# Ledger of designs, part 5: VH-VL binders against Sensor protein DivL (divL)

Target 1, 212 residues: Sensor protein DivL (divL), of Caulobacter vibrioides (q9rqq9r547to758)
Amino acid sequence: NVSYELRTPLTTIIGYSELLERADGISERGRNHVAAVRAAATQLARSIDDVLDMAQIDAGEMALEIEDIRVSDLLLNAQERALKDAQLGGVTLAVECEEDVGLIRGDGKRLAQTLDHLVENALRQTPPGGRVTLSARRALGEVRLDVSDTGRGVPFHVQAHIFDRFVGRDRGGPGLGLALVKALVELHGGWVALESEPGNGSTFTCHLPETQ

## First folded at step 1 (VH-VL)

Design n7 (framework fv_unasnemab)
Fold by ESMFold2-Fast, scan of step 1:
Order: structure tokens, then C-alpha cells, then sequence
Structure n7 (fold): chain C 212 residues (1-212), chain A 122 residues (1-122), chain B 107 residues (1-107)
């Protein structure tokens, strides 16, 4: 059993390393190859962290550090971390947060991690010229965090399994990302949902209770 | 009463260092971001540096003119924010204000200290 | 960096006048614009945040409007205590940048 999530970045590192090894010196093209290798290595490191986090959750060893978190700040920070990737992909990244959403109780690091995976998935599925929106609203007994994209949508036969481990993965797909989203939200006593029509984008919703 | 009091300013030669301090009182210091904004004599306002709250992992941000020379830090137990200024230049001469930043959905500096003067001259 | 162009640089006005100050961003900053007032020898004071939200304790004669790249601060009926410098500031992205300021002077 080999983690398929590690396959793509490893292949990218190997491919660009071969190209770099044949270079006579560092040119503009060579700098692009180095940047690609570094990006792939960074993605591989994150994938390894995801595997380790999932292993800790499976063992019942992940303890949440619960604190009061401002929802609008959680969304704005996630937007800030993803702005460069959105710009490189030609995608508009927006935040829409209702003024009165206020505070939630949760683990700031793990909720940030959850949003990062959802945003990364949205950006991967959204072609240039599209839009990804992070939003939040308060409902009875819960806060809902939404990540919406105008991308290709999710085929109906995949929707029931999109949060399964290594499912929903194509070349460059999220692999463990969405499974980890589900696991982390469930650790908070919540649940995750998807609303998508193929060809018309997707909205992933994290339902977080007022009480863990 | 919400209050910010800056200290540590003075006359210093180019290439030297100074550390500014800002002591906060009257609010929950750990829940807010803190900024330094400077104003050269007779000139406008220039944002210098920011440190976010614990909720935002104490993330730090700097103006390009001070990157690599200035370091912002905070001590939540003492309600103090610091600005360590290294390799000072004559163009760093200014009144330095400590400000509290509201950082939840909107960003604005709602509390300002009276400032501390830094003069970089031989 | 986002450049903030403020106009006019100075304006002479009388008590009771309507004063308007404009601020233009070099790119869209949505609603992330603040206005500050600074009196001689004093620290700046927040007047308006998020383009149009009046800060607590600020008189209702101050109002802000605009979105995207074009913003306006209006003082509907100038009072003696309003003779000061005014600065806009974008909070859309780092580094945060201020306009050059507008000095409102007694005519």
C-alpha cells in the first residue's frame, strides 16, 4: 500500500530534477525548474503531515485545544494564506462573512487546517477566470463554514464517497485532504456536507456545533 | 480606561539600535493585534509593523523599508509590545506610535498612544 | 503595494461648511478603507472604518462612502474642533498604506 497522495509530487520532483541535472547553468528556465521542485517538495511535506495527522486521529491520540475563535478572522486568515496560489491560478478568492457570526469554540490550528484543505481543493477544481468564496453564517445551534467554487463540480457517482480516503483523487487531486476535513470537523462534534451539480461548481459546508 | 504608553525613544547614531516598548492597560491585550506607525517631522503616516494576537499565531508583518532591520514582538503576560530597531538610518527619524488593531473581519487602529520620538543623527 | 492618492492636499473652510475629501486606491480594496483625524501635536484618532462605519463617539456630521477604488469622507457642517489633518488608510492587504493627508484649515 503506497499513499497515492505522495505519488504526484514525487513524480514531479523526479521529473524536474532530471531536467535540472541536464542543465549547463542556471537560466530563467532553470530557475523555473528549481521553483517547481521546491513547490513539489513542499506539497510532499504537507502530504506526509496529513498522513501522520490521520494516523493520530485513527489511534484516538489527537487532542483538540479548544478556544474561542472569531469566525471572520478564521476566514480572512485562510484567504491570506491562499492568495498567492489563487493569483497564480487566475482565480478570484473572496471572503463573505455576516457581521453577527461572532465566536465559535474550536481548535484554531485544526480549523485553519480544515479551511486550507477545502480552499486547496476548490482552487484545484476551478479553472482560470473562476471564483472561490469562503463564507460563514450562524444557524440554530451551529455555525456553518462554506467554501464555494465555480469549478467543474463533482460527478454524482463520486459525491457519496468524496470524503473517503484516497477517493475523489485524480492527477493532483486532494487524496487525504477531504478525508482529514471530515475527521477534524467530526472531532469538533460537527459534520461536513457537499452540494454540487456537475459543471456548475461545488459548495463544501462544515457544520460546527455551539458545543463540542 | 484603555491606554497605550510608548517608551524607549531617543537620539541615536546611524547604524545603532533602539528598542521601543508599548505598555497596554484597560483591555484584554492578548485578544488584539498591535501595530507600530511612524510619522516623520511634518510628514504623513507610515505603517511600520504588526504582530497579530495569539488567535492568529502571533503572525508578523513589516513595511518593505524596515524588513530585515526591525523586529516586532510581544509579551502578553506583561501587556507589552516591542519594536527592536537595528541598523538605524537617518530616514527612520520619526515619532513612533503604538496602536491597537481590531483584527476580526475588519482591520482598524482604534487606540493610539501619544508616541515616542526617535531621532537618528550623528 | 497599494498606492493611496488623497485629495485635496489642503482646503480652507469656514465653520458651517460642507467639506469633502477623496481617496483613490491604485487597485480595488473592496470596503477596507479607514479614515483618521489628527490634530496638531496629537495622535491620530479613528473616525470611520470599513469605508462607511462610524466609530463610537464620533459625531454624526462625519460620514464615509465608496467602495472599490474611490472613497469619500464628508463633514456635513464643519465645527471649530474639525480643523485638523485627515488620512485615509487601506486595510485590504499588507503593507497597509496611508494617503498623503488633507489639511483642513480655517479660512
Amino acid sequence: as target 1 above (212 residues)
Amino acid sequence: EVQLVESGGGLVQPGRSLRLSCTASGFTFSGSAMDWVRQAPGKGLEWVAEIRSKANSYATYYAESVKGRFTISRDDSKSIVYLQMNSLRTEDTALYYCTRLYEYGDYYMDVWGKGTTVTVSS
Amino acid sequence: DIQMTQSPSSVSASVGDRVTITCRASQSISRYLNWYQQKPGKAPKLLIYAASSLQSGVPSRFSGSGSGTDFTLTISSLQPEDFASYFCQQSYSYPWTFGGGTKVEME
Scores: ipSAE 0.000, ipTM 0.424, lowest interface PAE 19.7, mean pLDDT 84

Design n8 (framework fv_unasnemab)
Fold by ESMFold2-Fast, scan of step 1:
Parts: structure tokens; C-alpha cells; sequence
Structure n8 (fold): chain C 212 residues (1-212), chain A 121 residues (1-121), chain B 107 residues (1-107)
């Protein structure tokens, strides 16, 4: 339920607001609580967008605007958007793209959205000093987009369900981020996969078919 | 006010088990990462275990000295974190503190008063 | 595991003195270093987080510095209530590890 999914970030805002109300003067700690409240509000806005996108997909109303996209541009632009967050988290954010990957047919906005969700997930799971790598490679009949992290990995009991709705739900959203990744990739005729060993990072792969 | 209250400590013989509880109040418990830290009499601090929030799959981490013997768990509906201690050894004798890193903030902002565990024959 | 080496193990000081405590990590931990104060019979109290950020309610005479592997806690003008044990702690990765502690005692 949407009401329940939106309640979590609102509860966070309330909780941190109570701590701020008890702050004695302006302190570094108080500033951090204010930052947490603002982060929760930003999370709420993104959660609303995710819920609306999923509702459109469920209704069969999301139409893809297919165009020719340079794969290296997709990865470099995703890196650029996430670079500041990676730096704040002490995480190295790298792009590794095979020289001959070239073009894919797809919806640039929706593929960028897909990568943004995967990078956000990777940064959230990766402690300082770790690494997140965006990479692409061409295989028979497909292009693979990988987001790999050296983070905490995914527990075995959730791996089979990581792309299900509300699984892996975080303070950052209603648990639709990875479900949207799956839905958007499947709208492109592709599929998604996870390879992870708990404690040793994760690799999320988007398999996108080559169009005729 | 953010508070943590530990309970369940006591005197126990080697090889037996004991379960500690920590009740949290004043913050959004379900989103917080919860830790146990112990201190042997007259010694320094030793981190024991951590359990993360549902968003991180309730992942658990343990110090090598307790791996396989201790289990950390939580009940978000009651705002309680537990430490199940099995196969207790005399070197497990310590004051056990419950702490929170305040939702993955990577520092232990709030500490309880601790609960004493004495393992002796 | 990341080893935290803290020095000195004890220091004798008088009220008004400047006290410095150092902490060294066996590998880079960026700024994920916290400092705690513990008075006899009490739970530890967070003084500084993220190497240099002062916890709310902690007097400004306490300051932290450093990044990577070398860190310092400074008390600019020691007060009677500052005679206590101090511990550094890395929060970079599990298992989280504490320094051996520094006891600041009255001369």
C-alpha cells in the first residue's frame, strides 16, 4: 500500500525533527540531523515518482521512446550524476566500457533511470574505501550493462526475490527501485540478473537484446 | 530522548547459554543498525555484533571471538534487539552494552548502561 | 581486521594542560574514526565522529583531526571532569575495532 510506503520516510522526518528540537544551540550534530530530514524528504519525492511509474507500467500506459543510444554515453552520464554522492561516501565510482560496444536501441530516459537506481543501490551498500564499477560488454545477440560493487553483498535468502516489489525496501524508497529496474529492462525485451556473495559485493546485470 | 535499556545479564556456568535484550525508545528503531559492545573488568572495549535494518536484509556481523556461538536478532514491532549467547566461556565475562549507530551513521551515538554477564564455575 | 594502535596508554596531566592522544589504523579508514570518553563506572560517551565532528553537548576544548591512517584527539585546556579514559574506534568496516585506550590521570 502506497500509504504504508510513504509513512516510513515521514516517520523518519518526525524522528529526526524530535532530535533537532532537543538540540542545544547550533552544532555539527544538529546540522547532520537537518541533513537527514532533508534526505528523507528527497527520498519521499523519489518514492512518489517510483510509485507513479510502476502504476503506469501496471496499467500498460508506459510507452518507450526508442532512439539510438551510445552505450558509453549512458555509463559516463550515469557516473557524472552520481559522482558527488560517491565522493561524499568515500567510494570510487568507475566506468569500464569495451571500445566496440557501440549503439543500442532504447529509451534514453528510462535506461538512465534504470542505471540511476542500480548505482544508488550500489553506493548505499558500499562502505567507504570501496568501489562501484559501471561496465558494458557486447555478447551474442545482446549488450550487457553491469553495476558492480565491493559492498556488503546480498543475503542468500533475499537474492531470489531482490527484484520483487518491496523487497530490499530502504529508507530511500518503498522498495520499488529494483522492481522498476526489472520492469523497465523487460519493457526493452531484456532481463536482469544478480551475482552476489554476502560480504564480497554484488554485480547487477541488465541484458538488453540487440534489435534487428 | 533516545534511550537504550539492556537486561538479561547474570551469573552463568561455562558451557551454558544466556540471552540479553535491549529495549530502544525515542527514535525510529526499524531503520537503525544495532550493535553489542562488551568490556571485560578493567579492560578496554570490544565490538561483539551488529544487526542491520530490514532495508539491508537484517544482515548480521560478528567478532571472530564469538562467531558460531552468539546470535544477534531483533524484533522491530517491540523495538528490541537480542543477543543469544551459547557455549559461554569465562573470557565472555564482561559488561555488555547495547549501542546504535543512528541509522548507518557509522558512529555509536547512544549507549545503554550495560548488563553484567559473569561466566564462572 | 583493521588494527587500531592508540598512544599513549596513560598520561599524567594537570588542569589547564594541553593533552594529545594519537590513534593509528593498520590501513586507510578515510575519516571513519570516532572518539569516546569513559569515566569510571559509566558507559562510553561519544565525543567526536567522522574524525573531526564534535558531538552535540561536548565542550569546544575537544577537537579531532586526521584522515587515512593517522588521527589525533586534542584537549586544549584540561578540566577536572576530563580525567577519564579515551578510546578511538574505526567504523570503516566490520569488525569494528577500538584502540587500546588512553587513561588521562591527575598528576
Amino acid sequence: as target 1 above (212 residues)
Amino acid sequence: EVQLVESGGGLVQPGRSLRLSCTASGFTFSDAWMDWVRQAPGKGLEWVAEIRSKAYGYTTYYAESVKGRFTISRDDSKSIVYLQMNSLRTEDTALYYCTTDYWGSYYMDVWGKGTTVTVSS
Amino acid sequence: DIQMTQSPSSVSASVGDRVTITCRASQSISSYLNWYQQKPGKAPKLLIYAASSLQSGVPSRFSGSGSGTDFTLTISSLQPEDFASYFCQQSYSTPYTFGGGTKVEME
Scores: ipSAE 0.000, ipTM 0.420, lowest interface PAE 17.1, mean pLDDT 82

Design u10 (framework fv_ustekinumab)
Fold by ESMFold2-Fast, scan of step 1:
Structure u10 (fold): chain C 212 residues (1-212), chain A 122 residues (1-122), chain B 107 residues (1-107)
Amino acid sequence: as target 1 above (212 residues)
Amino acid sequence: EVQLVQSGAEVKKPGESLKISCKGSGYRFTSYWLGWVRQMPGKGLDWIGIIYPGDSDTRYSPSFQGQVTMSVDKSITTAYLQWNSLKASDTAMYYCARQYEYKYSGYYMDVWGQGTLVTVSS
Amino acid sequence: DIQMTQSPSSLSASVGDRVTITCRASQDISNYLAWYQQKPEKAPKSLIYDASNLETGVPSRFSGSGSGTDFTLTISSLQPEDFATYYCQQYDNLPYTFGQGTKLEIK
């Protein structure tokens, strides 16, 4: 299994890096280098998870663990996870949720993963002084989750391909982030959309069906 | 506050090696490309290349490929530009700049360092 | 490589003047163009990105327009601090080439 074959050496690298950070006789410079190695290994582990999730979806093997989720909690938790990065980037990160949205049926882990990818994308695309807003509203037969930014927008020639695999691979995460968003939303019976004018920000919308 | 702080001026002889630095602060260093630009005395801006600190991926201008090496040390949020053997024609002001990125394409250089003056003379 | 050509190479103007600087790309670069201002002995500063978007903190007298191959930077009412060299840069394709610069001098 590719997962175990790659995770074993990564776990070893992370483990030894942690031991070296606590070791007697290591210099401050050495301790910093060890921290960098551990950070890189952790990032690689996250990238591997995305690749494996996509492979599992492609094989038809990802089973959703459906539960009742309060939409406001979903958005607030996503905001909380991203606050440090937003602060560092000089970006305002806001949540706007209609009072009556209430509950949605879905896989909490996978919907959190979906929002994390969208927020990461929005923060990457938003210059200091800009704004990223997570919002939700209930429409007939569905709940819509929006991640809106005041950033650079998406060039017209790439909008049709924005959810394709490895678009932005070089720097938009492992290149699977938005493709994984699409795949996870579609597993929930939904669909994804983008509204963007180059230079005037973007809104990514996840359309999630109401439980039958 | 996003800042790039570069190392001080250097005076070198032809054939000597040199490594200049650019330290980033106030942003996620590993999430933005860092570019290098040369400006020879009295001349315009000349794009050297970019490096992505998250994975050390480098993209060089053909005119600078093999002449200089870009590198980073993520643990101290610092990028480097290095020469193995300096030439008099390397005399210039060197700027580092944060290249804002949009996934599948580069963006403009939104924050610039103050510059490092490199003088190479016999 | 994409060649960026600015015109004029130099321009003399007085405070209060409207000045226009042009930049032409050797091929279509959509709107992937930035303008930078460099004052003597200083690092360049970002003015405009994506051809027409004003960088935060840049005075509204600066504006950019154009798409494809032809771009313009306009200063509607020149101020003393605007005397500088202006550079365009394309970032549609590597290498991200600069224009040769337009030096704006006191008349």
Scores: ipSAE 0.000, ipTM 0.464, lowest interface PAE 13.5, mean pLDDT 84

Design u2 (framework fv_ustekinumab)
Fold by ESMFold2-Fast, scan of step 1:
Structure u2 (fold): chain C 212 residues (1-212), chain A 120 residues (1-120), chain B 107 residues (1-107)
Amino acid sequence: as target 1 above (212 residues)
Amino acid sequence: EVQLVQSGAEVKKPGESLKISCKGSGYSFTSYWLGWVRQMPGKGLDWIGIIYPGDSDTRYSPSFQGQVTMSVDKSITTAYLQWNSLKASDTAMYYCARGRYYDYKGFDYWGQGTLVTVSS
Amino acid sequence: DIQMTQSPSSLSASVGDRVTITCRASQSISSYLAWYQQKPEKAPKSLIYAASSLQSGVPSRFSGSGSGTDFTLTISSLQPEDFATYYCQQSYSTPYTFGQGTKLEIK
C-alpha cells in the first residue's frame, strides 16, 4: 500500500525530530537544524498525502465516511491547528460561526483536510498585520464554509484556473492544495467558489449540500 | 446516540494471551480515533494509544509499544486491545474512548471499562 | 515526554464554593488540553476540550482557561454531584499524558 509505504518513514522522521528537539545535550544550533528537518518532513508528508489522495479521487476509489458533524467544532478545530503558524506570520486568525448552523452531513476527516488547505493558502497570501477568518452560514439546502483573507488577492487572469493542479508552485503558492479542495468538495456533491479583487483579499467558499 | 460497549471482566494467569474489545455504535466508526487508557487499582489514568479505524493508523505510548497491539474490525465496528503474554503488572481497568474529531483533541465518549486481573 | 502536574493533589470544599484546579505542562502545548471528571467506580467523563471548549451536556458552571503551559478548570458554584477526581490531558505530542489527578472531597 503506497500511502502506508510513504507515510510510515515520514512519521518516523517527524517523531525522532520531535524527540531530538526535547533531548538534553543538544546545542541551540542543533535544535534549530532539527526543527527545520521536522518542518520539511512534515511538509513532504502533507505533499505526498495530497498526491495519493488526488490519485484515489481520480481512480474513483475514495469513499466518504458520511456523518453528522458540528460545524462550529469543525471551524474551531481548524483554527487551533493553524494558530501557531498564523501567530508566526503576524496574522490574526478568527472564527465566526452563526448560532443556527448546527450539523452538516459530511466526512469529518476530508472536510478538516479541505479547511486546512484553505487556511494554509490564506496564511501564505496574507502579509503581517492581516486577518484570516473562518466562517459558516446555513442557506436553503446547503451549508457554506468560508475562508476569507485580507491578503494580496488573486489576479483576474489567474482566477479562471486557480483550482488547477500545480498553480503557483513556482512562486511558493498552492500546488495541489486548492485542486484537492475542489475535488473533495465536489466528492461531497458541492462546489467551491472564489471571490477576489486584486489587492483586496479573497474569500473561498465551500458549498456543501445537506443531502448526499 | 454514541455508545462504546466493552467486553466483560477477564481473569488470567501470567504468560497467557488476551484480546479485549470495544464496540462503537451511533456514529461513523471509521471517522473518529479510538483510544485506550489504563487505570491501575487506586492509580490515575495512563494513555496507551490511539487507532484511526478508517486506515488502522496507530500512535502508541512508548511504554506500551511492543507490549500491546491495537486493531479494528470495521465490519463489526469493533476495536481490540491485545496482549501476547500477560504480566501481573497488567492488572488494571482498561477503558476505550472515542477521540474527538479526526484531529485528536482529547476524548469525548468513554466505554464502561474492562477489568483485567492477572494473578497466579 | 510532556509531564502534566496538577495542583492541588486533593481539595476539600463545600457546596456553593468556587473551585479552581490547576494543570501545568512541562513545555508549551498550545491549547491541546482536555479535562475529565471521574466518579468512584465509574468511567471518566469528558468536560472540556481544546483548553476552554465545553463538552455538550456539561453544566455551564464548568469552565476551562489557559494556553501554553498553565491551565485552569473552574467550577463556579460547586454542586454535590461534582465531588470526584479531575484529570487534565495534553494531546500536543505523543504520548498524550494525563496529570496525576485532583481529588475533590466534601469538607
Scores: ipSAE 0.000, ipTM 0.434, lowest interface PAE 15.1, mean pLDDT 84

Design u4 (framework fv_ustekinumab)
Fold by ESMFold2-Fast, scan of step 1:
Structure u4 (fold): chain C 212 residues (1-212), chain A 117 residues (1-117), chain B 107 residues (1-107)
Amino acid sequence: as target 1 above (212 residues)
Amino acid sequence: EVQLVQSGAEVKKPGESLKISCKGSGYSFTSYYLGWVRQMPGKGLDWIGIIYPGDSDTRYSPSFQGQVTMSVDKSITTAYLQWNSLKASDTAMYYCARWDYYGFDYWGQGTLVTVSS
Amino acid sequence: DIQMTQSPSSLSASVGDRVTITCRASQGIRNYLAWYQQKPEKAPKSLIYAASTLQSGVPSRFSGSGSGTDFTLTISSLQPEDFATYYCQQYYSYPRTFGQGTKLEIK
């Protein structure tokens, strides 16, 4: 339920706003509370965007803007956007891309959004000292984008439903993130897969066709 | 004024059934989850589960799933916790509490359940 | 299930002391943590929510801090009415697990 996804970061914003109202102006504690409020507000904004995007997909109104995209740029830009969060979490964020993977046809904004959700999920599930790797390889008739982590893995009973809407809701995560990944990849004519052993990390793979 | 008022102490024998109550007042009963918490003598708090009175949606702790049943009667703003067959290990203080998205904000006074032969 | 571990399990203190109680989650829970106070032979009372926000009417000598896995409850100057057992609870995931409690006793 999307209302619960919106309520969770809102309660965080309210709580920290109350702390800010009680503070006597400028302090290091106040600066930390501002940071927490901004983080919660950013998460709420992303959740709202995800809800709107999913609604647009459900209505059949999301049109892809197909272009030629250099796969290495796609991965490096995703790494750059997540690098600060990875460093704050004590997680190594690496990109491994063959120089010859070359171009893929797709919607750059939507593929970047797909990678952002996968990286956010990976960082969320990976404890300090762990590693998240973004990689790409060309296979027969397709390009595969992998996001692999050394995190806690996905329990076997959850794996069949990991791309279902709101599976992450009870964990306070973005409940639409992985569902949106599946929807966006499928709009590109592709499919998503998970390989995971509980306690030994996870690899999420986006299979994207060479032609639409 | 928000209040949760629980039923009185119970003394039962193993194998007997029991239903204890928690009556809410001073707020919109169907708009908040109600939770149940067990505290064994001299021990800490143990989360049983929550129920949403508006639609009777329940979420149990795995340790209590199948051991107890939560229910509500909206007409009298009352929640219930029920056992079909009590065990000596069910001897504890049972609290009800209102859940408001931040945690439990109001607590009942507790119902002491003693199960002995 | 997320396990919540409090330390110490008990401590003795004198009126006027600064007291610190800690709570660790077995995995990251962001700031989805509440603290409860239970005085002897009474129902628990809500003390703090969202890791650091005081409930209405709670004295300012109480404060909470932390995020992720490590959380702290601090009483800056202990009063006689503060001798109680304190519990943390995560509400990040179901089931909503409590810590085992920290009993604050008179020295």
Scores: ipSAE 0.000, ipTM 0.404, lowest interface PAE 18.8, mean pLDDT 84

Design u5 (framework fv_ustekinumab)
Fold by ESMFold2-Fast, scan of step 1:
Structure u5 (fold): chain C 212 residues (1-212), chain A 122 residues (1-122), chain B 107 residues (1-107)
Amino acid sequence: as target 1 above (212 residues)
Amino acid sequence: EVQLVQSGAEVKKPGESLKISCKGSGYSFTSYWLGWVRQMPGKGLDWIGIIYPYDSDTRYSPSFQGQVTMSVDKSITTAYLQWNSLKASDTAMYYCARTSRYVYTEDYFDYWGQGTLVTVSS
Amino acid sequence: DIQMTQSPSSLSASVGDRVTITCRASQSISSYLAWYQQKPEKAPKSLIYAASSLQSGVPSRFSGSGSGTDFTLTISSLQPEDFATYYCQQSYSTPYTFGQGTKLEIK
């Protein structure tokens, strides 16, 4: 598998970059260059993982490991992982979770992955000074996870295709992030939605049933 | 809800080492930067630095770089400020404070500890 | 380092007065400015962040304005509990420097 062949050298690059960041005698400029190399290698590794995950889903080979998950922990952990990127991008990253949401049954790793893709998309679309909000609420027969941003919004002619594969190709990725969100949510028996007005931000909602 | 609880007052002699603590509770400890601020008796606020508990990334004020060390222990949601050798000029109230998670683009201290009074006298 | 200068260093006012405190940065800091209130023998308390956003739980008589280098904290109708020392702080770049403080005293 080509993806696995690429993974080994990427892991090596990431590992040596981490060692170089902690090495004696490296200049500040050199450490900045190493950090940039590590960031690029990490992004490529994530892209490879997305391709592999999508291939497994297409083959019908991805099985969910269902567990009880506290929704507030899910959102707070997603915020924690994205915090530095939000700060570097000049974007406020907030969490709002209703007290009565409680537990959901789902695959913690895959739901975390889903939120990570949505937050990454929101941060990419939000200029400095904007806001991204992770929120959750319980509704009839479901729990809704929202990722809302004050960014540029999605043009109406693109909205119908936003979850299609490769829609984001022009930004340098394989364009699988939102397609993978849709696939993972649907594996949980749910569905995804977008509410956006161009120039007024976007809200991506994952509708998850109370029981998968 | 959100609380930052600091260790008790300290009385030390010049040349002694000291480590004071700040324990966070009621929030996701690793999601926020945590800062330290000095206030000398009768004086204003002086920024020491901030630490990100997730990975221990630090940013020090140049005037405190090498004079003091910030660290965290995530397992007990506690941050530390440490001196290897205290000076009389270190006599001050030391505050820990949390950077708001709602304003990552405009960092500010939304919650403060009660302070730890450090007295260094011969 | 960015220097923050407050004016005045001290002022006396009466209950019901409109009070303005200014803070000037030595270079542009956009909206990366916060205001804190400190009462005697107490830790500081957050009032305003992002130059003009009111911290939850803070009375609406407090307001902040400004961008770039010049900022103002306004108390529209001074109350007895407002007598305190006020500090501005920039977070545009490290070190996140504070102003020297403005002591608000009873006239």
Scores: ipSAE 0.000, ipTM 0.427, lowest interface PAE 17.9, mean pLDDT 83

